# Miniprotein binders against q53ft3, part 156

Target 1, 195 residues: q53ft3
Amino acid sequence: MFGCLVAGRLVQTAAQQVAEDKFVFDLPDYESINHVVVFMLGTIPFPEGMGGSVYFSYPDSNGMPVWQLLGFVTNGKPSAIFKISGLKSGEGSQHPFGAMNIVRTPSVAQIGISVELLDSMAQQTPVGNAAVSSVDSFTQFTQKMLDNFYNFASSFAVSQAQMTPSPSEMFIPANVVLKWYENFQRRLAQNPLFW

## First folded at step 16 (miniprotein)

Design Q66
Fold by ESMFold2-Fast, scan of step 16:
Structure Q66 (fold): chain B 195 residues (1-195), chain A 83 residues (1-83)
Amino acid sequence: as target 1 above (195 residues)
Amino acid sequence: SPIQEEFEKLMERAEYHFEFAEKYYELGDKEWALLYFEFAARIFRKAAELAKKNNDPESYKEAIEYAEEAQKYAEEIQKELEK
């Protein structure tokens, strides 16, 4: 029903079903993870009036799970990006996984999905700033890629200035790179999906 | 009374969802905005039901007006997403 994606890792599409309405993905080496994407596979929609509450847990010093509500997925919003790199517990929380005895390996966190009525989901409040706007995240990623390209191309230009010219090689003026960077940045600011 | 305390807690939670909906709409994430406005409307309506059962017409009116406002925003965003 669900998938879980971490950049640089194989996508998980086979959640462990731990109850009729509860699904879990294991996240080994979670301390190296900044963001997690949770999504519906599109083959089985939620029944009318239902959705999924998305939880994150990590083992405390005693190996006990500490569950936090990250946000939601629904038929109308079938995917979400969550930032987990800053999360830790200091407060007790109420959650649907509290009575479950799920065996954990040390250093393995989990994403939990609980299928719930929309009315029940509406009564819950996610931890602050865990849900990331996909538009904002994509804009930040694209800006970082633009900066990387500009720096790389500019460094190459400096290297070329120190070398003997070859007729079989082509070189790009630095001003063309700068103009491309400025044009792309401007267009991205106006419409992040222009490409 | 316990009913009044429950009403106030529901109003606070619905307002929290309403504020997140506004924030996500301003960020351009209309899908999150829609979801939170729908959540706000549901909880405001639940608060209105409590006020109605408690024979409190002023609280009922307040909750229903907020529910209708949240529902209106949700419907407008839903139409934007349908194209």
Scores: ipSAE 0.165, ipTM 0.654, lowest interface PAE 5.4, mean pLDDT 76

Design Q67
Fold by OpenDDE base, second read of step 17:
Structure Q67 (fold): chain B 195 residues (1-195), chain A 83 residues (1-83)
Amino acid sequence: as target 1 above (195 residues)
Amino acid sequence: SPIQEEFEKLMERAEYHFEFAEKYYELGDKEFALLYFEFAARIFRKAAELAKKNNDPESYKEAIEYAEEAQKYAEEIQKELEK
């Protein structure tokens, strides 16, 4: 039902179902993680009127889990990006995972998804700055991508006069686009938020 | 002049890519370092050509020197990648 993605790591598609309505992903070496993407796999939608509250848990100085509400995923918003790097010293919030005995190690954080009523979710307040605006992220990505492409491609632009006897038009070799794309994709795969 | 402004923009862009190339190299990403050095070199050459058209030999010389430097680094990295 859910997937979890950390940049530079394999995607997780097998959440531990700890309850009928609760799912958990383990995040080893969480201290090196800046962002987490939580997304619906598209296999099973939320029931009508329900969504997922996404929580982050890390061990405090005493080794006790600190849970914080990051945000939400819904059928209408099936994916979300969360910044967790700044939350490692934050205060815990009310969470639905308190009664669950989840085995934890000091270096492992957890992403918890609780399937809840949308009306109930609307009453909850995520921790500040955890949710990355999808619109803003997309806009930034698109702008950076286009700028990068344009700059790169244009660097290979040659006059037709250099290629053929008569035209004055500028040409960009088609392989430049491919080269850019391959490199850009590689970089994106390494860090989806590199921009 | 518009030509001078364009020259400066090109130089700025090329420098930006040059710095990124250095950074990627330091991080061990030699492929991207190579790419950005080559990119910088090309942009510097474009700046040089623009300076030449504008009859600005000083700007031309500057741009060419940076282009050569970027190209040199690119070639060195290319050799490293071939080992």
Scores: ipSAE 0.012, ipTM 0.237, lowest interface PAE 9.0, mean pLDDT 79
Fold by ESMFold2-Fast, scan of step 16:
Structure Q67 (fold): chain B 195 residues (1-195), chain A 83 residues (1-83)
Amino acid sequence: as target 1 above (195 residues)
Amino acid sequence: SPIQEEFEKLMERAEYHFEFAEKYYELGDKEFALLYFEFAARIFRKAAELAKKNNDPESYKEAIEYAEEAQKYAEEIQKELEK
C-alpha cells in the first residue's frame, strides 16, 4: 500500500506488514540519510475517516527502539517528505568521550506506518523539526517525481471488475512499477544530480 | 481541577496543530495546511465540549472562537484545492 524513498537508494514498495494496521520499512545505514519520502502507491485508498501516522525509529544506546511521530499521510495528502537528520543524534547532553563508552548495536532505523482514525491522529503532535519546506528545489523536485510516479502507475490501473466481481477495487500490474523503476534508474544513471 | 488540566492540554495540542498548519501553508504545502487546520478545529471543539461540561462559559467561548478560526482557514484552503 505504501512506498518509501531515500535519495540515492532503491525505492522500497514492499513494506513488511507487522500487524493488521501496521507497516514497516527498514532503513539500513540511516546515519547517512537526511530525508525520507513516504507515499501511497495509489492502489488502495484509506477507508473513510482514516489515515496513516508515520513514525521514525532508531536504536538508543541500549539498543531499544525510540519511536518519534514524523507526520501523516491521508487520501488528501498521499505523499510526505520528512527530515530525519536532526532526529539521529539522540537526546540530552552528549560529547565524544561519553559516546565512546556507550554500548551500541549496529543501527537499522525504521519507518513505521500505523493506519489510524483521523480523530486518533489529531490527538498526537508530530516532532516539529521533521517538517520540510515544499518550496525548496530538492523538495519541489521530489514532489514532482512522486506526482509523476503516481500518475504513471494510475494510468495503468485496472478495475477489480475486469478480474474479479468487486468493481470498487483497483489494481496496478506489477510490470507498471517495474517500468517506472527502470525509467527512474536510467535517468539517475545518466545524471547523478537528477536526484 | 482534572477537567481544567485536560482542557489546557487540549488547547495546547490544538494550538500546536494551528501553528503547524501555518508553517506548512508558508512552505507552500496546502494539503498539509488543510489537514492540520482541520485537526486544530477538531481539538478546539473537543476542548469547548469539556469547558461546557465544566460550566465554564469563558473557556467555552475562547475554544469555540479558535475552532471557528481554524475551520475558516481550512474551508478557504479546501476551496482553493478544489479549483
Scores: ipSAE 0.481, ipTM 0.833, lowest interface PAE 2.2, mean pLDDT 77

Design Q68
Fold by ESMFold2-Fast, scan of step 16:
Structure Q68 (fold): chain B 195 residues (1-195), chain A 83 residues (1-83)
Amino acid sequence: as target 1 above (195 residues)
Amino acid sequence: SPIQEEFEKLMERAEYHFEFAEKYYELGDKEYALLWFEFAARIFRKAAELAKKNNDPESYKEAIEYAEEAQKYAEEIQKELEK
């Protein structure tokens, strides 16, 4: 499972799974978005030799999606921040989402994650304009994101404990989220650059 | 030849990865820089293997030298991250 965060908005942790290896997050009112953080929840790692390719898509003037490769997330690099403000008028790149019947609206952009072999990821080149200056800003932003995510997930887990699971719905135990959060915060306090 | 064209494509791709690694390193994202240098080294080695099978020792040497340079940068960054 994956998460997506935009500064000033509620964190998204429930990606729409559109194929066994493909996940999508909707970004409404995308014209006001400058940066997006994509991260792994830490409950299920990628299989050995695999990672996730991260794509950004927005509707062009004809309502057609324009997909661009932003970068990657891996077990060794489980989160990344991307600048998308410069990409809203670009042209598309090669992408694995062409055959998907994903419902879109004119004001909604999307983040797509495709689970791929590392060898396949090495054959690709992300758009250059998505790169972000990181160290201090990324650490501060990530810490705030983790706090918000943990609080939200804990609240949701309590509510979900009384529900019967639907076949298409995934549940994450609250204790797993707590252990991941505490370990990550401890490491961050010791060395902000550990990841 | 088709084999020479494939070699050139691999070299070009690895060079793009190398440039991305340098870009992310300058931006302070050392983890991404490490990933990209590792990707560059991997593709340069793939190019070297192709040149070896094609009995082209000059292309093999060129690709290996670039692979070793990329690996050297990756190792240096990994040591920086472990401190």
Scores: ipSAE 0.018, ipTM 0.450, lowest interface PAE 7.7, mean pLDDT 74

Design Q69
Fold by ESMFold2-Fast, scan of step 16:
Structure Q69 (fold): chain B 195 residues (1-195), chain A 83 residues (1-83)
Amino acid sequence: as target 1 above (195 residues)
Amino acid sequence: SPIQEEFEKLMERAEYHFEFAEKYYELGDKEYALLHFEFAARIFRKAAELAKKNNDPESYKEAIEYAEEAQKYAEEIQKELEK
């Protein structure tokens, strides 16, 4: 029914059903996540008068989940981009001296989708400005992801004179990576959802 | 009173949705703006019904006026999206 996408990770399309009306996606290494895209696959619509409330959870200092409402998806608005980086607590605790305390166990954040009546959804308000405006912001998000990948891959480029023989390694010329990057940007400009 | 507290909470939620809708419309996210104006209208109307049961005509009038304004904006955006 639902899909979940984080830049640099494989798309998830198989949510875990944890209750009759509740579905979750696991997000490991959650502190590296800035944006999450939640979308309907288009195969099965919500029942009449229903939609989905989208939640984000992360473990607090005691390891207990803290759930926050990010926004909504409906048959009329089947996809949304959410910025979660501003919702993470403990920026002050990330300074060098505070980081010595293992108060936050390595754990998995979750995206939760609760199928609710529209009237029930209206009774709840999303936290702050988690929702991000749509196609242009998604295009910028995707462009940033592409830039990060290209820069990462290119950081390993070496001249032929600097290469060391290794039969178990495969090498890709930097120019091939550049051509792929340029082709992807061109396709993204034509249709932001082609991926 | 419990009724008055419930009314105030509904008005706050509806106003929050209304402000979200205005913000997203300004940012160009018309689909989100539409959704939140529709939610605002629903909750303002629920607040109005509560005020009516509580025999509070001033609160009823206030909630209905906001509901009608939210509904008007929702209809305008729906028309824009249909083109």
Scores: ipSAE 0.187, ipTM 0.657, lowest interface PAE 4.9, mean pLDDT 74

Design Q7
Fold by ESMFold2-Fast, scan of step 16:
Structure Q7 (fold): chain B 195 residues (1-195), chain A 83 residues (1-83)
Amino acid sequence: as target 1 above (195 residues)
Amino acid sequence: SPIQEEFEKLMERAEYHFEFAEKYYEYGDKEYALLYFEFAARIFRKAAELAKKNNDPESYKEAIEYAEEAQKYAEEIQKELEK
């Protein structure tokens, strides 16, 4: 049902289902994470009148989880970007995961998604410092992903003089990669949501 | 009064949603602005119901006026998203 994305990491689309209505993603090395994107995969919508409450947890100094409400995802808002960098030293809020004993390691944070009635979700207030502009955060994240891909692909560039015939390999000219990069950046600058 | 305290908590919660909706609208996130205005309207209506049961017409009127304002903004944003 859900996906979780952190800049510079492989996207996670296989949430651990820990209850009929609760799903969790592990975030190792969470100290290096500033933003997280949570989204619906688009295959199965929420039942009418329902949505998902998105929580973030990290281990406190005793290894106990500290859960905080980041925000929501719904059929009308199936993706959201949250800032978590300012939450790692905060106190935990009351949350539906409090009744669950989720075994985890001290160095791993988690994103939790609780499927709830919209009426129940409206009774909750997210932490204020997790709110970010979707456009701004999406643009920044996309630019970093674009840079990472271009740098990775370019690291394999060789001059024609260095080429050896290899019938088992396919080659893409470096200038084609550069042209794609420049085209994507131009389009992103015109409309951050073009893709 | 426990009822007065509950009313105030609902009003505060709804105002929080209203402020979040305004912030996201300013950010250009119209889908989130819509969601939060809808949440604000819903909670303001819950506060109004509580005031009505408590025979407090002044608090009822206040809560309904805020609920209608939030609903109006939600409807305007929804119309824009439909285009």
Scores: ipSAE 0.460, ipTM 0.819, lowest interface PAE 2.5, mean pLDDT 78
Fold by OpenDDE base, second read of step 17:
Structure Q7 (fold): chain B 195 residues (1-195), chain A 83 residues (1-83)
Amino acid sequence: as target 1 above (195 residues)
Amino acid sequence: SPIQEEFEKLMERAEYHFEFAEKYYEYGDKEYALLYFEFAARIFRKAAELAKKNNDPESYKEAIEYAEEAQKYAEEIQKELEK
């Protein structure tokens, strides 16, 4: 149902379902993470009148999990970017993951998604600094993601002479990816919110 | 009174959502702005209902006015998203 993306890391599409209505992603080496994207995979929508509350958990100095509400995802807002770097010293909030018995290592944070009624979500207040507050930060994050994608895709590039015929597979010319990347960067520079 | 305190908490929460909505709108995230304006409107309406039950017409009026404002912004954003 959900995916989680950290710039420079592989996308996570397999959340641990810890309850019928609760999903968790592990974020190793969380101290190096500035932003996280949480998104719906598009396979299963939220039921009508429901959405997801997105929480971040990190271990405090005592190793106890500190949970903070980052924000929400809904059918109308199926993806969101959250800044978590500034939360690492924050105070905990009420969260629906209190009964979760997940053994954590000190270096691993978690993203928790709780499927809830929109009415219940409206009764919650996300931490103020979790939202991407600047166009610049968003642009930087997007750029890192794009670079990561480009680098990843480019790593699979082969010359035509190196290609093994595989009639069942579709191939995309590397120059198409490059052109898309360059065009995207240009558009992003002109208007960070062009999409 | 406990009811007045609850009213104030609801108003504060709704205002919080409203402010978030404005910020997201300014940032260009219209979908989130819409969501938070809807949340604000919802909670302001709850506050209004509470005020009504408490026979506080002034608080009711205030909450309703804010709810209507939030709803108006939500509707405007919804229209923008449909273009």
Scores: ipSAE 0.386, ipTM 0.770, lowest interface PAE 1.3, mean pLDDT 84

Design Q70
Fold by OpenDDE base, second read of step 17:
Structure Q70 (fold): chain B 195 residues (1-195), chain A 83 residues (1-83)
Amino acid sequence: as target 1 above (195 residues)
Amino acid sequence: SPIQEEFEKLMERAEYHFELAEKYYELGDKEYALLYFEFAARIFRKAAELAKKNNDPESYKEAIEYAEEAQKYAEEIQKELEK
């Protein structure tokens, strides 16, 4: 039903089902993780009027799990990015996983998804700006990447008069790159996850 | 009063959802904007119901007006997503 993705790691599509309505992913070496993507696999939708509350847990200084609500996924929002790096020193909240005997190792954090009524989800408040911050951070990163690429590509720009004959080499007009860049920025501004 | 405190908590939560919805919309995440406007609307309606039970017509009116505003934004975003 759910998948979990950490950048640079293999996608996880096999959650541990710890209850009928609760799923858990293990995140080894969680200290190196900044963002997590949680998504629906598309095989099984949420029942009408239901969605998923997404929680993050990490061990505190005493080795006890600290759970925090990151945000939500729904049929209308089947995937979300959460920033977890800033949460590793935060205080825990009440969570639906506390009564479950989930096998944990000290170096492994967890993503928990609880299937709940939308009305119940509305009564909850995610910690900080986990999702908002993630979107903003991603947008900023993408913008920096685009600027870097544009600067790199433009550094190789030459006029036709400056070109040396190379019949076997393909050339791209600089205006094409600029047009692409402008279009990409426009789309990014409209939807940071348009791709 | 305990009822007034509960009302204020609901209003605060709904306002928080509303603000998040606006932020997500500004960032271009229309799906999350929609979700949080819907959440805001739900909680504002709950606040309104509580005010009604407490015979507080001013608080009721305030909560309903915010609920309608949140619902309007949700509906507008829904239409945008359907295009």
Scores: ipSAE 0.379, ipTM 0.748, lowest interface PAE 1.3, mean pLDDT 85
Fold by ESMFold2-Fast, scan of step 16:
Structure Q70 (fold): chain B 195 residues (1-195), chain A 83 residues (1-83)
Amino acid sequence: as target 1 above (195 residues)
Amino acid sequence: SPIQEEFEKLMERAEYHFELAEKYYELGDKEYALLYFEFAARIFRKAAELAKKNNDPESYKEAIEYAEEAQKYAEEIQKELEK
């Protein structure tokens, strides 16, 4: 029913069903994640009058989950991008120097989707500014994907001296990739809506 | 009174939804703008029903006027999305 995507990671389309109306995705190494995309797969719509409340959970210092409402997905709004950077800092900063030398092991966070009545969803308030505009989110996501693609492609660059002729394989010179990356970034900076 | 306190909390929640809807519309996210204007209208109408029970015609009028404004914006955005 649902998909979850993090920039630079494989898309997840198989949510763990933990109750009749509740689904979760695991987010390993969540401290490196800035944005999460949640979307409906388009195969099965929500029943009439229902939608999905999207939650984010991370373990606190005691290992207990802390759930926060990020926003909603509905048949009319089947995808949303959420900024989770800044939501992972604990409330336990009453004594700000107490935990400064404690190294925290990266743990698994979760995205939770609860299928609820639209009227019930209207009674809830999402945290701060977790949801972002589609334009801003697409620009940020695209920039991350450009960086990821360039780094990935350049890691496989082969100098002319190291190449063995292979007529069945196509190779792209690394400088062409760099030129594309620079040109695309320039265009994106001048007009984020050029695509 | 408990009813008056509940009314004020509903008005604040509906106003928050209304402000989110305006923000998303300005940012070009018409689907979210529609959703949040619909949420605002629903909660303003719920506040109006409490005012009616409390025999408070001024609060009822205020809540209904805001609900109708939110509903009008939702209908306008719905028409934009249908094109």
Scores: ipSAE 0.367, ipTM 0.771, lowest interface PAE 2.7, mean pLDDT 74

Design Q71
Fold by ESMFold2-Fast, scan of step 16:
Order: structure tokens, then C-alpha cells, then sequence
Structure Q71 (fold): chain B 195 residues (1-195), chain A 83 residues (1-83)
């Protein structure tokens, strides 16, 4: 019913069902994760009046799970992006000197989805700033894509202009645009959030 | 009283949802804005029922007015999404 996506990793579409209304995805090496996308697969909608509450769990210093509500997915909002990097800051070992003296073994975190009545979901308060607007994320991605393109093209154009007998007649070969597109596609495939 | 304390907690929760709805709307995320305004309306109505049970007409009126405002915004956004 659900999918989970982390930039640079294979998409997970097979959640583990741990109760009739509860589903879990494992996130190994979660210290390296900044964002998680949770989405519905589109094959089975929520029953009327129901939705999914999305939780994040990480192991505390004693290995016990600490659960936090990130936000919601519903038939009207079937996907959401969550920033989880800031949510790890509550760990007792999370400080500059501890990081310098202790190399920690990567731990497994979890994304949990609880199918709940909308009335029950309304009773809960997600942690602040965890849910990222899809519109804002697309805008940021587009701006960074444009910045990368202009920096690349500008660098090439300046070099070519200096070697041209008539610098005022600057041209960018079509293959330069194609090479930028191929490089961007390759980078995006490796890490959709590399920007 | 326990009922008054519960009322205040519901009002705070609904107010949080209302503020989140406004933030998402400003960001252009109309689907989340709609969801959170619906959440706010639901909780404001629940608070109103507690005020009614507690024989507090002023708190009832306040909660109902906020619920109606949240519902009105939800309906406006629903119309925008259906276009």
C-alpha cells in the first residue's frame, strides 16, 4: 500500500505489517539520511474518513526506540517529504567532542505508518518543520538546477569567447548542452537530492 | 476544572493546525492546507462540545466561530483544487 524513498537508495515498496493497521520500513545507516519520502502506491485508497500517520523512530543511547510523529498522508495528500536529520539531535552522544572521540556503528531507524481515523489524526501534533512542502522542494530543486546550468554554461562561454576572434559573437555548441543534460541525469539518478 | 483544562488543550491543538494550514497555503501546498484546516475545524468543534457540556456559552461561541472560519477556508481551497 505504501512506498518509502531515500535519496541515493533503492525505493522500498514492501512495508512490514506489524499490526492490522500498522506498517514499518527499516532505514539502515540512518545517520546519513536527511530526507525521507513516504507515498501511497495508488492501488488501494484509504477507506473514507481514514488516513495514515507517519512516524519516525531511532534508537536512543540504550537502543530503545524513540518515536516521533512526522506528519500525514491521505487520499488527498498521498505523498509527503520529511526532513529527519534534525530529529536525531536529541541523542545524548550528539555533540562535537563526542563525534571526534567516538566512531558510532550505523544504527537502523524506522518509518512507521499507522492507519487511523481522521479524527484521531487531528488529535496529534507533528514535530515542527519535519514535513517539507512538495511545492517548496520542487522550487528549490528547480532553482539549484538552473544555478548549476548557468554556472556551467557561463564558465564555458567565457573560455570560448577569449579564444574567438570576435568575442562579441559567443556561441555554445549544442553538444555542451547535451553533455550538461547527461551529467545532470546521471547525478539525479544517483542522488535525487544531491542539490 | 478537568473539562476546562481539556478544552484549553483542544483549543491550542486546533490553533496549531490552523497556523500550519496557513503556512502550507502560503507555500503553495494547497492539499496540506486543506487537510490542516479540516483538522482545525474538527478539533474546534470538539472543543465547542466540551464548552457546551461545561455550560460555558462564551467558550462555545469562540470555538464554533473558529471552527466555521477553518471550514470556510477548507471549502475555498477545495474549490481551488477542483478547478
Amino acid sequence: as target 1 above (195 residues)
Amino acid sequence: SPIQEEFEKLMERAEYHFEMAEKYYELGDKEYALLYFEFAARIFRKAAELAKKNNDPESYKEAIEYAEEAQKYAEEIQKELEK
Scores: ipSAE 0.271, ipTM 0.735, lowest interface PAE 4.0, mean pLDDT 75
Fold by OpenDDE base, second read of step 17:
Structure Q71 (fold): chain B 195 residues (1-195), chain A 83 residues (1-83)
Amino acid sequence: as target 1 above (195 residues)
Amino acid sequence: SPIQEEFEKLMERAEYHFEMAEKYYELGDKEYALLYFEFAARIFRKAAELAKKNNDPESYKEAIEYAEEAQKYAEEIQKELEK
């Protein structure tokens, strides 16, 4: 139902379902993370009148989890970017994950998504510094993601002479990826939120 | 009074949502702006209902006016998203 993306890391599409309405992603080495993208996979929408509250947890100095509300995702807003770098020293709030036996390690933070009524979500207030504060911050994050994808894709580039015959396999020309990348950068420069 | 304190908390929350909506709209994130204006409208209406129960017509009027404003912006954004 949900995916989680950190710049420079592999996408996570397999959340741990800790309850019928609760999903958790592990974020190893969380201290190096500035932004996280949470998104719906598009396989299962929220039921009518429902959305997701997105929480971040990190261990405090005593190793106890500190949970903070980052924001929301809905059918109308199926993806969101959250800044978590400034939260690592913040105070915790009430969270829906406290009663669950979630395996934690000291170096691993978590993203929790709670499926809730929109009316219930409206009664909550995300931490102020979790929201994208500027267009520049968003642009920087997006650029890092683009660079990561381009570098990843280009690492698989081979010449025609290097190709092994595989009639059942589809191939994409490297120039197509480059063209997409350049076009995306141009659009991003014109309007950072074009997508 | 406890009721007045609750009203003020609701108004503060709704105002926060409203401000976030404006911020996201300025940034160009219309979907999030829409969501937060809807949240603001919902909470302002709850504040209005509380004021009504407390026989406070001035607080009721204030909350309703903000609710209507938030709803108006939400509707305008919704129309923009449908184009």
Scores: ipSAE 0.577, ipTM 0.852, lowest interface PAE 0.8, mean pLDDT 85

Design Q72
Fold by ESMFold2-Fast, scan of step 16:
Structure Q72 (fold): chain B 195 residues (1-195), chain A 83 residues (1-83)
Amino acid sequence: as target 1 above (195 residues)
Amino acid sequence: SPIQEEFEKLMERAEYHFEIAEKYYELGDKEYALLYFEFAARIFRKAAELAKKNNDPESYKEAIEYAEEAQKYAEEIQKELEK
């Protein structure tokens, strides 16, 4: 029912169901993660009056999970971006006598989704300022990703005069890519959450 | 009284949701603004119910007025999203 996306990683669309109403995604190497996108796959809506509470957990110094509420997803808001860089902890504690036999906890965090009544969700408040600045951070990140992709793709452009016949290769006109990029950038400027 | 403490906690929670909704609306996230205004309205109405059971008409009036304000903003945003 859910998907989880981290920039530069493969999208996860198969959450682990740990209870009738609870789903989890594993996030290895979480110290390198700044933002996480959680979204509904669009096939199965929540039952009327229900939604999903989105939690983040990281291992504490003893390897025990510490869960924090990030926000919500609902039929009316089926995707959300969360800033987790301020919430994570991955450093082992320093000893008074220096770095001797430092044991590090596993660098695996989790995103948890709990299917709850909207009334129950309203009783909770998300932790920190993750929700307030996420749109601006996502817009900046998305713009940089679009610029990087366009520049990368255009670096492989060749003129028709340089092409050799190859039925196994596909080519897309550079001007079509540019037109798509300009349209997407314009839409993003008008509404950074248009998708 | 314990009931008065519960009322105060509900009011604080609803006010927090209201503030989050305003911030999301300012950022252009109308869907989240709608969700949090609806959450604020729900919790303000729960506070009003508690005040009514506690025979506190002043607290009831305060809570219901805020609930109606939050609901009004939610309805306006829903109309914007339908366009």
Scores: ipSAE 0.294, ipTM 0.737, lowest interface PAE 3.6, mean pLDDT 75
Fold by OpenDDE base, second read of step 17:
Structure Q72 (fold): chain B 195 residues (1-195), chain A 83 residues (1-83)
Amino acid sequence: as target 1 above (195 residues)
Amino acid sequence: SPIQEEFEKLMERAEYHFEIAEKYYELGDKEYALLYFEFAARIFRKAAELAKKNNDPESYKEAIEYAEEAQKYAEEIQKELEK
């Protein structure tokens, strides 16, 4: 039903079902993870009127799990990106996994998905800044893209003095833009969330 | 001088690219390492040309040496990627 994706890692499509309505993914070496994508596989939709509350769990200083509500996935919003890097020192929230004895390793965090009524989900408040907004993601992408383009293109810049008379103008070969685009697309294909 | 300031900016930028390239290589991202070493090499060469125009042989030599180093790493990585 669910998949979990961390940039640079293999996609996880086999969640551990710990209860009829609860699914868990293990995230080893969670300290190196900035973002996680949770998505529906598209094989089984949520029942009518239900969705998934997505939680993140990490061990606290005492080794006890700290659960935080990241956000939601629904049939209408079948995927979401969450920033978890800033949550590693956050406070726990109410969670449906407290009664579950889930085996934990100190270096392994967990993503928990609880299938719940949409009405109940509407009453819950995710931790701040966990959900990456489309606007923020776009802004970050655009900034990185522009910076990358500038760095690449400017490295090929030549002055008019190097080309022909009229030495006051800089030129960039047109094919530089193409090369940049190809390289950037390749990087995106390899890791869409590299920024 | 404006030329010297421009030279320093180019050198700083190239050095930054060089450092980033090294980091990517350490992380195993050879393609990006290659890319940034190439950036560094090109910018260092631009700095060298500027130094030459400014009749600064010391700066020219420095920039060329860094350019050659960056180019060498780029070539080595390219060979690794072709295996």
Scores: ipSAE 0.007, ipTM 0.252, lowest interface PAE 9.6, mean pLDDT 80

